VH-VL binders against q8ixk2r445to577. Designs and how they scored, part 265

Target 1, 133 residues: q8ixk2r445to577
Amino acid sequence: FFGMLQNKGLTDYCFDYNPPDENQIVGHQVILYLCHGMGQNQFFEYTSQKEIRYNTHQPEGCIAVEAGMDTLIMHLCEETAPENQKFILQEDGSLFHEQSKKCVQAARKESSDSFVPLLRDCTNSDHQKWFFK

## First folded at step 14 (VH-VL)

Design s59 (framework fv_cosibelimab)
Fold by ESMFold2-Fast, scan of step 14:
Structure s59 (fold): chain C 133 residues (1-133), chain A 120 residues (1-120), chain B 112 residues (1-112)
Amino acid sequence: as target 1 above (133 residues)
Amino acid sequence: EVQLVQSGAEVKKPGSSVKVSCKASGGTFSRWAISWVRQAPGQGLEWMGVIIPYFGTANYAQKFQGRVTITADESTSTAYMELSSLRSEDTAVYYCAKSRYHGRSAFDYWGQGTLVTVSS
Amino acid sequence: NFMLTQPHSVSESPGKTVTISCTRSSGSIAYHYVQWYQQRPGSAPTTVIYEDNQRPSGVPDRFSGSIDSSSNSASLTISGLKTEDEADYYCQSYDSSNKHWVFGGGTKLTVL
């Protein structure tokens, strides 16, 4: 599966990666932004290793969540995917993060006009349902 | 140090096609969004379409759909805009413009413009 | 589909402040960034404001941008007007439903 990773509940928003420095793609938070449908910074690949890869740049980035955190951060992909980079994309569209046993949810960043994907306790909310376009 | 350099002025007959080039330097051409914008004499700016060279993905304004084709050659860092079935009202200066992200980022660098005159 | 509506022309004396509006006909102006471009005769446009209110390097503090959700408009404000500010100014925003950029009709600024 690959394409723009769109939210079912927040229907106009897609996974988006927009680090301030074009030459440093690692270490910044993944956000949600209005879907533009052109790939680019909204193009992700779900791999057989259960990674969510951002491979429009070199070196390739992989979405990770550090232990005890709830934000999705871009890390370098590794030859063997570490557990903090593994997400199970379920038939109902849930993205289940194996290490934390939580689900990725579309959320408004506190006190801002920004939206971000965050780890939350798993529910059946449409804000936790994702699909590739 | 980004620079966009366009091909020279053209004079075309009605019914013909024109292909304008835009050569990029000084950055990661393939990862940019390259838009084409035209401006008829004394008129405003009109967006025609965009290409993301890395994907080869293009999108066009409704008005130009079916007549415009935007392509990119990553090996030469050059984007092209071809407009077919030319009419006198297509006489305009055509610009290429770079943005970091389509749909969000400003057009931070522009080509110098290419005048296309469609003679009756 | 929407339009961005600008006044055709504005004029003001040197040293004064001018504001150019850009009104979105449908959809919220606040959901998408607004950019502002300056175009002098014979030249390609240059960005004076990006992402609603940010200034590129080299653009003087006299230029500022703002968003007013109540009127569904963006504004470009130029203070301390100089004769070299005479130009056409264009706003631009995004149509996510069609995946298109949209330009305003342009405003001719005269400094008299």
Scores: ipSAE 0.349, ipTM 0.807, lowest interface PAE 3.2, mean pLDDT 90

Design s6 (framework fv_cosibelimab)
Fold by ESMFold2-Fast, scan of step 14:
Structure s6 (fold): chain C 133 residues (1-133), chain A 120 residues (1-120), chain B 112 residues (1-112)
Amino acid sequence: as target 1 above (133 residues)
Amino acid sequence: EVQLVQSGAEVKKPGSSVKVSCKASGGTFTRWAISWVRQAPGQGLEWMGVIIPYFGTANYAQKFQGRVTITADESTSTAYMELSSLRSEDTAVYYCAKSRYYGRSAFDYWGQGTLVTVSS
Amino acid sequence: NFMLTQPHSVSESPGKTVTISCTRSSGSIAYHYVQWYQQRPGSAPTTVIYEDNQRPSGVPDRFSGSIDSSSNSASLTISGLKTEDEADYYCQSYDSSNKHWVFGGGTKLTVL
């Protein structure tokens, strides 16, 4: 699967990566932003290794969650996907982060009107359901 | 330093087509969004469409759908806007403009503009 | 789709403050960022405000942007007016349903 990764509950929002320096694509938090439908910084690929890749740029980035954290951070992809970069896209649209046993949820960022994907306990909420467009 | 340099002024007959170029330098052209905006004499700015060069994906304002084609050549860092079936009301200055993120970022750099005159 | 409506012209004396409005006809003005551009005769536009209220390097702090949800409008405010501020000003916002940018009609600012 590939395309814009859109939220079912936060209907108009997509995974979005907007690093400050266009020549350095790793180390920043993945956000949610209004879907523009043109790919670019909202284009992601779900791979057979259960990675969520940002492959618009080279080297390719892979979304990861560090131990004890709940934020999705862009890391460099590796030849063999490490456990912190593996997400199971389930039949109901849930993105299950295997290492933490938590689900990716659309959530409001602290002290702002912006939105981010965060790891939360798995529920049947539409805010935890994702699909590619 | 980012620069967008456009091709020179053109005079065209009604019913013909015009293709305006926009050469980018000083940054990562392929990762930008390049929009085309026109301005008829004494009138306001009108957005025509956009291309994301890395993807080759383009989108157009409904008014221009079917008449405008926007393309990009990554090897020369050049975007093109071709407008067909020209009418006298297409007489305008045509600008290319760069934004970093489509749907969000401002047009932070603009070309100098290309005057296209449509007359018999 | 929607329209962004600006006054056709506004004028004020040097040293005073002027505000240019940009009203969205449908949908919330706050749902997408608003940008503001300045265009002097014979020149391409330049950005004076981006993402509602941010100022590019080199733009004086006399320029500010704001959003007013109650009137469904964005505003560009220029304080301490100078003759060099005389120009056309355009607001711009994004139409997510059509995936298009929309420009306001433009406002001609005359500084006495």
Scores: ipSAE 0.543, ipTM 0.858, lowest interface PAE 2.1, mean pLDDT 91

Design s60 (framework fv_cosibelimab)
Fold by ESMFold2-Fast, scan of step 14:
Structure s60 (fold): chain C 133 residues (1-133), chain A 120 residues (1-120), chain B 112 residues (1-112)
Amino acid sequence: as target 1 above (133 residues)
Amino acid sequence: EVQLVQSGAEVKKPGSSVKVSCKASGGTFSRWAISWVRQAPGQGLEWMGVIIPYFGTANYAQKFQGRVTITADESTSTAYMELSSLRSEDTAVYYCAKSRYLGRSAFDYWGQGTLVTVSS
Amino acid sequence: NFMLTQPHSVSESPGKTVTISCTRSSGSIAYHYVQWYQQRPGSAPTTVIYEDNQRPSGVPDRFSGSIDSSSNSASLTISGLKTEDEADYYCQSYDSSNKHWVFGGGTKLTVL
């Protein structure tokens, strides 16, 4: 699967990656922003190895969550995907991060009116449901 | 250091077409969003369309749909804007402009502008 | 489909503060980042404010941006006004529904 990863509850918002240095794609938080429908920084690939790849640049980035954290950070993809880079896209649209036993939720960023994907306890909320467009 | 360098001024007759080039340097051209913006004499800025070279995908303002075509050549890091069926009201300075992230980022670098005069 | 409305012109004396508004006709101004561009005669525009309130390197701190959700508008404020600030100023935002950029009509700033 690949395309823009859109939220079912926050229907105008997509996964978005906007690092300040275009030559350094690693180390920044993945955000949510209004879907523009043209790929680019909102284009992600869900792989058979359960990675969410940012592949419009080489080397490719892979979304990861560090142990004990709830933010999605861009890391370099590895030859063998580490557990912190694996997300299970379930039939109901949930993105389940098995290492943490939590789901990716569209959430408001602290002290801001902007939105980010965060790990939260799994619920049946549309804010935890995602689909490729 | 990012630079956008546009082709030179053109004088065209009504009914003809014009193709303006915008050569980029100093960055990852393929991953940018390159927009075209025009400005008629004494008037404001008018967005015409955008291309993302990596995807080859373009989108256009409704007013120009069917008359404008924006393309990109990744091998030469050059974007092009072609406007057909020219009329006198198409007389304007045409700018290319770079944004890093479509829909979010400012147009942080602009070409110098290309004056297109449509005159009989 | 929305418009961004700016005053056609503003005028102020050197040393004073001027504010240029940019009002969105439909939908919330707060959901879309607003950029501000300065254009001097004979030149391409240059960015003075990006992402609502950020300044590019080289832009003096006399320039600031703000969002007012109650009036559905963005504002560019220039304090300590100098003659070199005389230019046209444009706000800009993105229309996610139509997948395109929208510019305000522009404001001519005269410093007299």
Scores: ipSAE 0.519, ipTM 0.856, lowest interface PAE 2.3, mean pLDDT 90

Design s61 (framework fv_cosibelimab)
Fold by ESMFold2-Fast, scan of step 14:
Structure s61 (fold): chain C 133 residues (1-133), chain A 120 residues (1-120), chain B 112 residues (1-112)
Amino acid sequence: as target 1 above (133 residues)
Amino acid sequence: EVQLVQSGAEVKKPGSSVKVSCKASGGTFSRWAISWVRQAPGQGLEWMGVIIPYFGTANYAQKFQGRVTITADESTSTAYMELSSLRSEDTAVYYCAKSRYYARSAFDYWGQGTLVTVSS
Amino acid sequence: NFMLTQPHSVSESPGKTVTISCTRSSGSIAYHYVQWYQQRPGSAPTTVIYEDNQRPSGVPDRFSGSIDSSSNSASLTISGLKTEDEADYYCQSYDSSNKHWVFGGGTKLTVL
């Protein structure tokens, strides 16, 4: 699967990655932003290694969650995907992070009007359902 | 440093087409969103459409749908805007402009503009 | 579909402060970034404010941007006005429904 990774609950919002320095794509938080349908910073690939890749830039980035954290951060992709970069896209649209045993949920960023994907206990909420557009 | 250089002025007859080029240098052309904006004499800025070269995706303002085609050639780092069925009211300066991310980022670099005059 | 409405012209003396408004006719001004461009006669526009209130390198801190959700408008404020600030100013924001950029009508700033 590849395309814009859109949320079922926050219908107009897509995974979005817009690092401030175009020469450094690592270390910033993945956000949610209004879907524009043009690819670019909203284009992601779900791989057979269960990675969510951001390949608009070189080198390619892979979404990861650091131990003890709930935010999705861009990391460098590796030849063999480490456990913190593995997400299971389930048939119902849930995006399950194996290492933490939590699901990716569209959530409002604390103290702001911005939205971000965060790890939360798995529920049947539409805010935890994702699909490629 | 980023630079956008546009093709020279054109004089066209009503009913014809014009194709303006915008050559990029100094950065990663394929990664950018390249928009086209026009400005009729003494008037304001009007957005026409955009292309993202890496994806080959283009989107157009409703007013221009069916008449405008925006393309890109990644090998030459050049974007093109072709406007067909020209009318006298299409007389304007046409600008290309770069944004880092579509929908979010400002147009941080602009071409110098291309004057297209439509008259007989 | 929406419009961004700006005053056609504003005038102020050197050293004073001027504010140019940009009002969105429908949908919230706050959920999309507003950009501001300066265009001097015979030149292409240049960015003076991006993402509501950020300044590009080289733009003096006399330029600032703000958002007022209550009036559904954005404002560009220029303090310590100089003759070189004479230009047309355009706001810009995004239309998520049509996936389009929208420019305001522009404001001619005269420094007298």
Scores: ipSAE 0.450, ipTM 0.836, lowest interface PAE 2.8, mean pLDDT 90

Design s62 (framework fv_cosibelimab)
Fold by ESMFold2-Fast, scan of step 14:
Structure s62 (fold): chain C 133 residues (1-133), chain A 120 residues (1-120), chain B 112 residues (1-112)
Amino acid sequence: as target 1 above (133 residues)
Amino acid sequence: EVQLVQSGAEVKKPGSSVKVSCKASGGTFSRWAISWVRQAPGQGLEWMGVIIPYFGTANYAQKFQGRVTITADESTSTAYMELSSLRSEDTAVYYCAKSRYYSRSAFDYWGQGTLVTVSS
Amino acid sequence: NFMLTQPHSVSESPGKTVTISCTRSSGSIAYHYVQWYQQRPGSAPTTVIYEDNQRPSGVPDRFSGSIDSSSNSASLTISGLKTEDEADYYCQSYDSSNKHWVFGGGTKLTVL
């Protein structure tokens, strides 16, 4: 699977990564933004290693969640995916982070009008359902 | 640092086509979004379309659908805008402009503009 | 489909403050970021405000941007007006329904 990773509940929003400059693609939080359908900062690849890869910039980034955190951040991809970079895209559209046993949910950033993907307890909410467009 | 340099002025006859180039330097051309914007004499800015070279994706304003084609050559870091079936009202300065991310980022660098005159 | 409406012209004396509005005809002005461009005669546009209220490096702090959801408008404010601020100013935002960028009609700022 590859393409724009769109939310079923927050219908117009896609995974989006806007690193501070084109030479520094790691260390920042993945956000949600209105889907534009052109690829680029909203283009992600779901790999056989269960990675969510971002290849618009070089070197390639892989979405990760650090221990004890609930935010999705961009790390460098590795030849063998570490556990914190593995997400199970399930048949029902949920993105299950095996290491934490939590699901990725479209959520409003604390006291803000911006939206971000966060790890939350798994529910059957449409805000936890994702698909590639 | 980042620079967009466009081809020179053109004079075209009605019914012909024109192809304007925009050569980028000083950054990662392939990963940018390159838009084309025109401005008729004394008029405002009008967006025509965009290309994202790395993805080979292009999109066009409805008004120009079927007449405009935007392409990119990653090996030369050059974007092109071709406008066909030219009319006198296509007389305008044509700009290329770079944005970091399509639909979100400002057009942070612009080419110097190319005057296309359609009359003779 | 929406339009971004700006006043055709504004005029003010050096040292004073001017505000240029950009009103979105349908849908919320807050749905997408608003950018502002300055164009001096014979030149390509340059960005003075991006993402609603951010200033690029090199743009004086006299330039500021804001969003007012109640009037469905964005505003560019220039304080301490200088003669070199005389230019055309354009707002811009993205139309996700038509999948294209929209420019406002432009405002000619005269500094006397």
Scores: ipSAE 0.293, ipTM 0.779, lowest interface PAE 3.9, mean pLDDT 89

Design s63 (framework fv_cosibelimab)
Fold by ESMFold2-Fast, scan of step 14:
Structure s63 (fold): chain C 133 residues (1-133), chain A 120 residues (1-120), chain B 112 residues (1-112)
Amino acid sequence: as target 1 above (133 residues)
Amino acid sequence: EVQLVQSGAEVKKPGSSVKVSCKASGGTFSRWAISWVRQAPGQGLEWMGVIIPYFGTANYAQKFQGRVTITADESTSTAYMELSSLRSEDTAVYYCAKSRYYDRSAFDYWGQGTLVTVSS
Amino acid sequence: NFMLTQPHSVSESPGKTVTISCTRSSGSIAYHYVQWYQQRPGSAPTTVIYEDNQRPSGVPDRFSGSIDSSSNSASLTISGLKTEDEADYYCQSYDSSNKHWVFGGGTKLTVL
């Protein structure tokens, strides 16, 4: 699967990666932004190793969550995916981060009108359901 | 370091088509967004559309839908804007401009502009 | 679908400060970045402010940008005016519903 990773609850929002410098694509937080369908910073690939890859710039980035944290951060991809980079896309659309036992949820950032994906306890909320478009 | 160089001025008759080129150098052309903007004499800037060469995706302003086609050749780092069914009101300077991300980045580098004159 | 409205012209003496407004007709000005471009006669536009208030390398610090949500406007402020600042200035913001960029009508700055 590849394309825009869109939220069912926040219907118009997609995974988006907006690093400040095109030559430094690692270490920044993944955000949610209005879907545009043009590729670039909204183009992600879900791999057979259960990675969510960002392939717009090189080297390729892979989304990870550090132990004890709830934010999705861009890391360098590795030949064999480490556990903190593995997300199980389930049939109901949930993205399950097995290492933490939590699900990726669309969430509001600091009472603003901006949104980010965060790890939360798994629920049946549409804000935790994702699909590639 | 980054430069956009456009093709030269054109004089066209009503009903014809024009194709303007924009050659990029000094960066990762394929992954940029290349927009086309025009400016009629004494008028403001008007966005026409965009292409992202790597993805082959393009989008156009409603006013130009059906008349404009934007393409890119990654092997030559060149973007093209073709406008068909030309009218006198299409007389304008046409600019290409680069942005990092399609939907939020500034147009940080611009071509020098191409004057297209449509007259009978 | 929205418009960005700018004053047609502004003028001021060298050394003074001028502010150019850019008002969004519908939807919040704050939800999408505002860019500002300078166009001198016979030249292509160049960026003087990006992402609301950031300056590109080479743009002097007398140029600044701001957003005012209460008036639904962005502003470009130029202090210490110099003759070389004479130009047309355009604001620009993104229309997410139509996936289009929108330019303001432009403001001609005269420095007397």
Scores: ipSAE 0.615, ipTM 0.874, lowest interface PAE 1.8, mean pLDDT 91

Design s64 (framework fv_cosibelimab)
Fold by ESMFold2-Fast, scan of step 14:
Structure s64 (fold): chain C 133 residues (1-133), chain A 120 residues (1-120), chain B 112 residues (1-112)
Amino acid sequence: as target 1 above (133 residues)
Amino acid sequence: EVQLVQSGAEVKKPGSSVKVSCKASGGTFSRWAISWVRQAPGQGLEWMGVIIPYFGTANYAQKFQGRVTITADESTSTAYMELSSLRSEDTAVYYCAKSRYYPRSAFDYWGQGTLVTVSS
Amino acid sequence: NFMLTQPHSVSESPGKTVTISCTRSSGSIAYHYVQWYQQRPGSAPTTVIYEDNQRPSGVPDRFSGSIDSSSNSASLTISGLKTEDEADYYCQSYDSSNKHWVFGGGTKLTVL
C-alpha cells in the first residue's frame, strides 16, 4: 500500500513530514496535517518489512519510535528493518507498534491546536484507525 | 543555486491561448512544488495553481479552473502554464515560483516573470 | 474563501519602525504558516519572512514576523528603516478547504 495515510476518526488529517532542513531528514517528529491530496510530504509507503517509508527525498526515511518515547520520528531506512521501525497494519486499520505493544493514535499536540500521531494503549477508537488514500 | 528561467514576453489576441515555460536548475526539480502567480499592471499577486512534477498532481485556483492547465516535463526540468480563452484582463506578468513542500513552505525561488499582453 | 487584509499603504521616516498587519477573515491565522514577500519595482518578489517568524539567509534582523491569535492577524515589523526597504509587501497563507494559497492585497511601504 502507498498513498496518503489518513485517520478514520480525525477525518481531514494525514501523516505529514516537513523537516526544517531538506538535507537532514532524520530526527524530526512526524505530524498530522490537513490532507491535500498532492502526495509529496504526505506520501508514504507501507512495505512488506512492515515499514512506513517516506520516499519524497533520497535517501529514504522510515518512521521509528525510540525506546521510552511516544512520538513518531524519522530515521534512515536500513536494509533489514530494525524492530523500532516495524508497524503492523491490521485489518481493522490499527497501526500496531509491536516493540512497544502500543497503537498509533491521532492526538492533539500539547499546548497547541495542532495534531500529531502518538503511541497510546490500544483501543477500538477511530482515532487509532488508519487507511491509505 | 536554484534558478528558474521563464520564456520571453508574448503579445496575444483575445480568444487565443498562451503557454509560458519555466526551466529549473540547481536541485531536484521533480520533488519540488512549482506554482504560478500572476500580477496585473499596478495590482497585487494572484495565485493560479501548483504542480508537483514527480507525483503528477496539480491544484488550481477557482477563478482559473477550466482555463488554466499546469504541466511539467521531468526530463527537461520544465514546468508550463497554459491559459486559454484570453481576455484583455489577462494582461499581466506571470511568475513561476518554487516551494519545498506543499502547502507549508514559502516560495523560496521565483522566476524573472513573463509579460503577457492581450490586445486587439 | 477567506481574505487576508493588509493596509494599502504605510509610510515612515528613515531609522523609524513600521508594522504591517495581515488579518485573516475566517479560520485561525495560527493554524497555517504565514509567509511575507518583498517586491521592489520591476523585480520578482523575494521572501523576507517564512513560517511566521523565520528569516532567510541574507535578510537583516531588522525584519521580524509575529502572530496574534486574539486579533487573528500576522504582522511584519521593520525597524531601522532604510531607503532600500521601499517596496510592496505581501503576506501569504493557506486555505485548507480549497487547497489553495492566498495572498494578501499588498502594502506599499514608502520611506520618506
Scores: ipSAE 0.629, ipTM 0.875, lowest interface PAE 1.3, mean pLDDT 91

Design s65 (framework fv_cosibelimab)
Fold by ESMFold2-Fast, scan of step 14:
Structure s65 (fold): chain C 133 residues (1-133), chain A 120 residues (1-120), chain B 112 residues (1-112)
Amino acid sequence: as target 1 above (133 residues)
Amino acid sequence: EVQLVQSGAEVKKPGSSVKVSCKASGGTFSRWAISWVRQAPGQGLEWMGVIIPYFGTANYAQKFQGRVTITADESTSTAYMELSSLRSEDTAVYYCAKSRYYGKSAFDYWGQGTLVTVSS
Amino acid sequence: NFMLTQPHSVSESPGKTVTISCTRSSGSIAYHYVQWYQQRPGSAPTTVIYEDNQRPSGVPDRFSGSIDSSSNSASLTISGLKTEDEADYYCQSYDSSNKHWVFGGGTKLTVL
């Protein structure tokens, strides 16, 4: 699967990655932003290794969650995906982070009016359901 | 430095088509969003459409849907805007403009503009 | 679709402060970035404010941008007016429903 990764609950919002410097794509938080349908910074690939890749830039980035954190951060992809970079896209649209046993949820960023994907306890909420466009 | 250089002025007859080019240098052309904006004499800026070269994706303002085609050639770092079925009301300066992220980033670099005159 | 409404013209004396408004007819101004462009006669536009209130390198701090959610408008403020500030100013924001950029009608600033 590849394309714009859109939220079922926040229907107009997609995974979005907009690092401040095109030469430094690692270390910043993945956000949610209004879907534009053009690819670019909203284009992600779900791989057979259960990675969510940002391959609009070279080298390719892979979404990861560091131990004890709930934010999705861009890391460099590795030849063999480490556990913190593995997400299971389930048939109901939930995106399960296997290492933490939590699901990716569209959530309001703390102390702001913007939205971000965060790890939360898994629920049946549409805010935890994702699909590729 | 990023530069966008457009093709020269054109004089066209009503009913014909015009194709304006915009050659980019100084950055990663294929990753940018390249928009086309026109300005009729004495009037304001009007957005026409956009292309993201790497993805080959294009989107157009409703007013121009069906008679504007925006394309890009990554090998020459050149974007093109073709406008068909020209009318006198299409007389305008046509600009290409670069933005980093579509829907979010400002148009940080602009071409010099191409005057297209539609006259019989 | 929506409109961004700007005053057609504004005129102020050198050294004074001018504010140009940009009002969005539908949808929230606050949830979509607003950009401001300056265009002098015979030239392509240049960015003076991006992402609501940020200044590009080389733009003097006399230029500032703000958002007022209560009036659903953005404003460009230019303090310490200089004759070189004479230009047309355009706001721009995004139409998420149609996935299009929209420009305001433009404001002609005269420094007298």
Scores: ipSAE 0.551, ipTM 0.860, lowest interface PAE 2.0, mean pLDDT 91

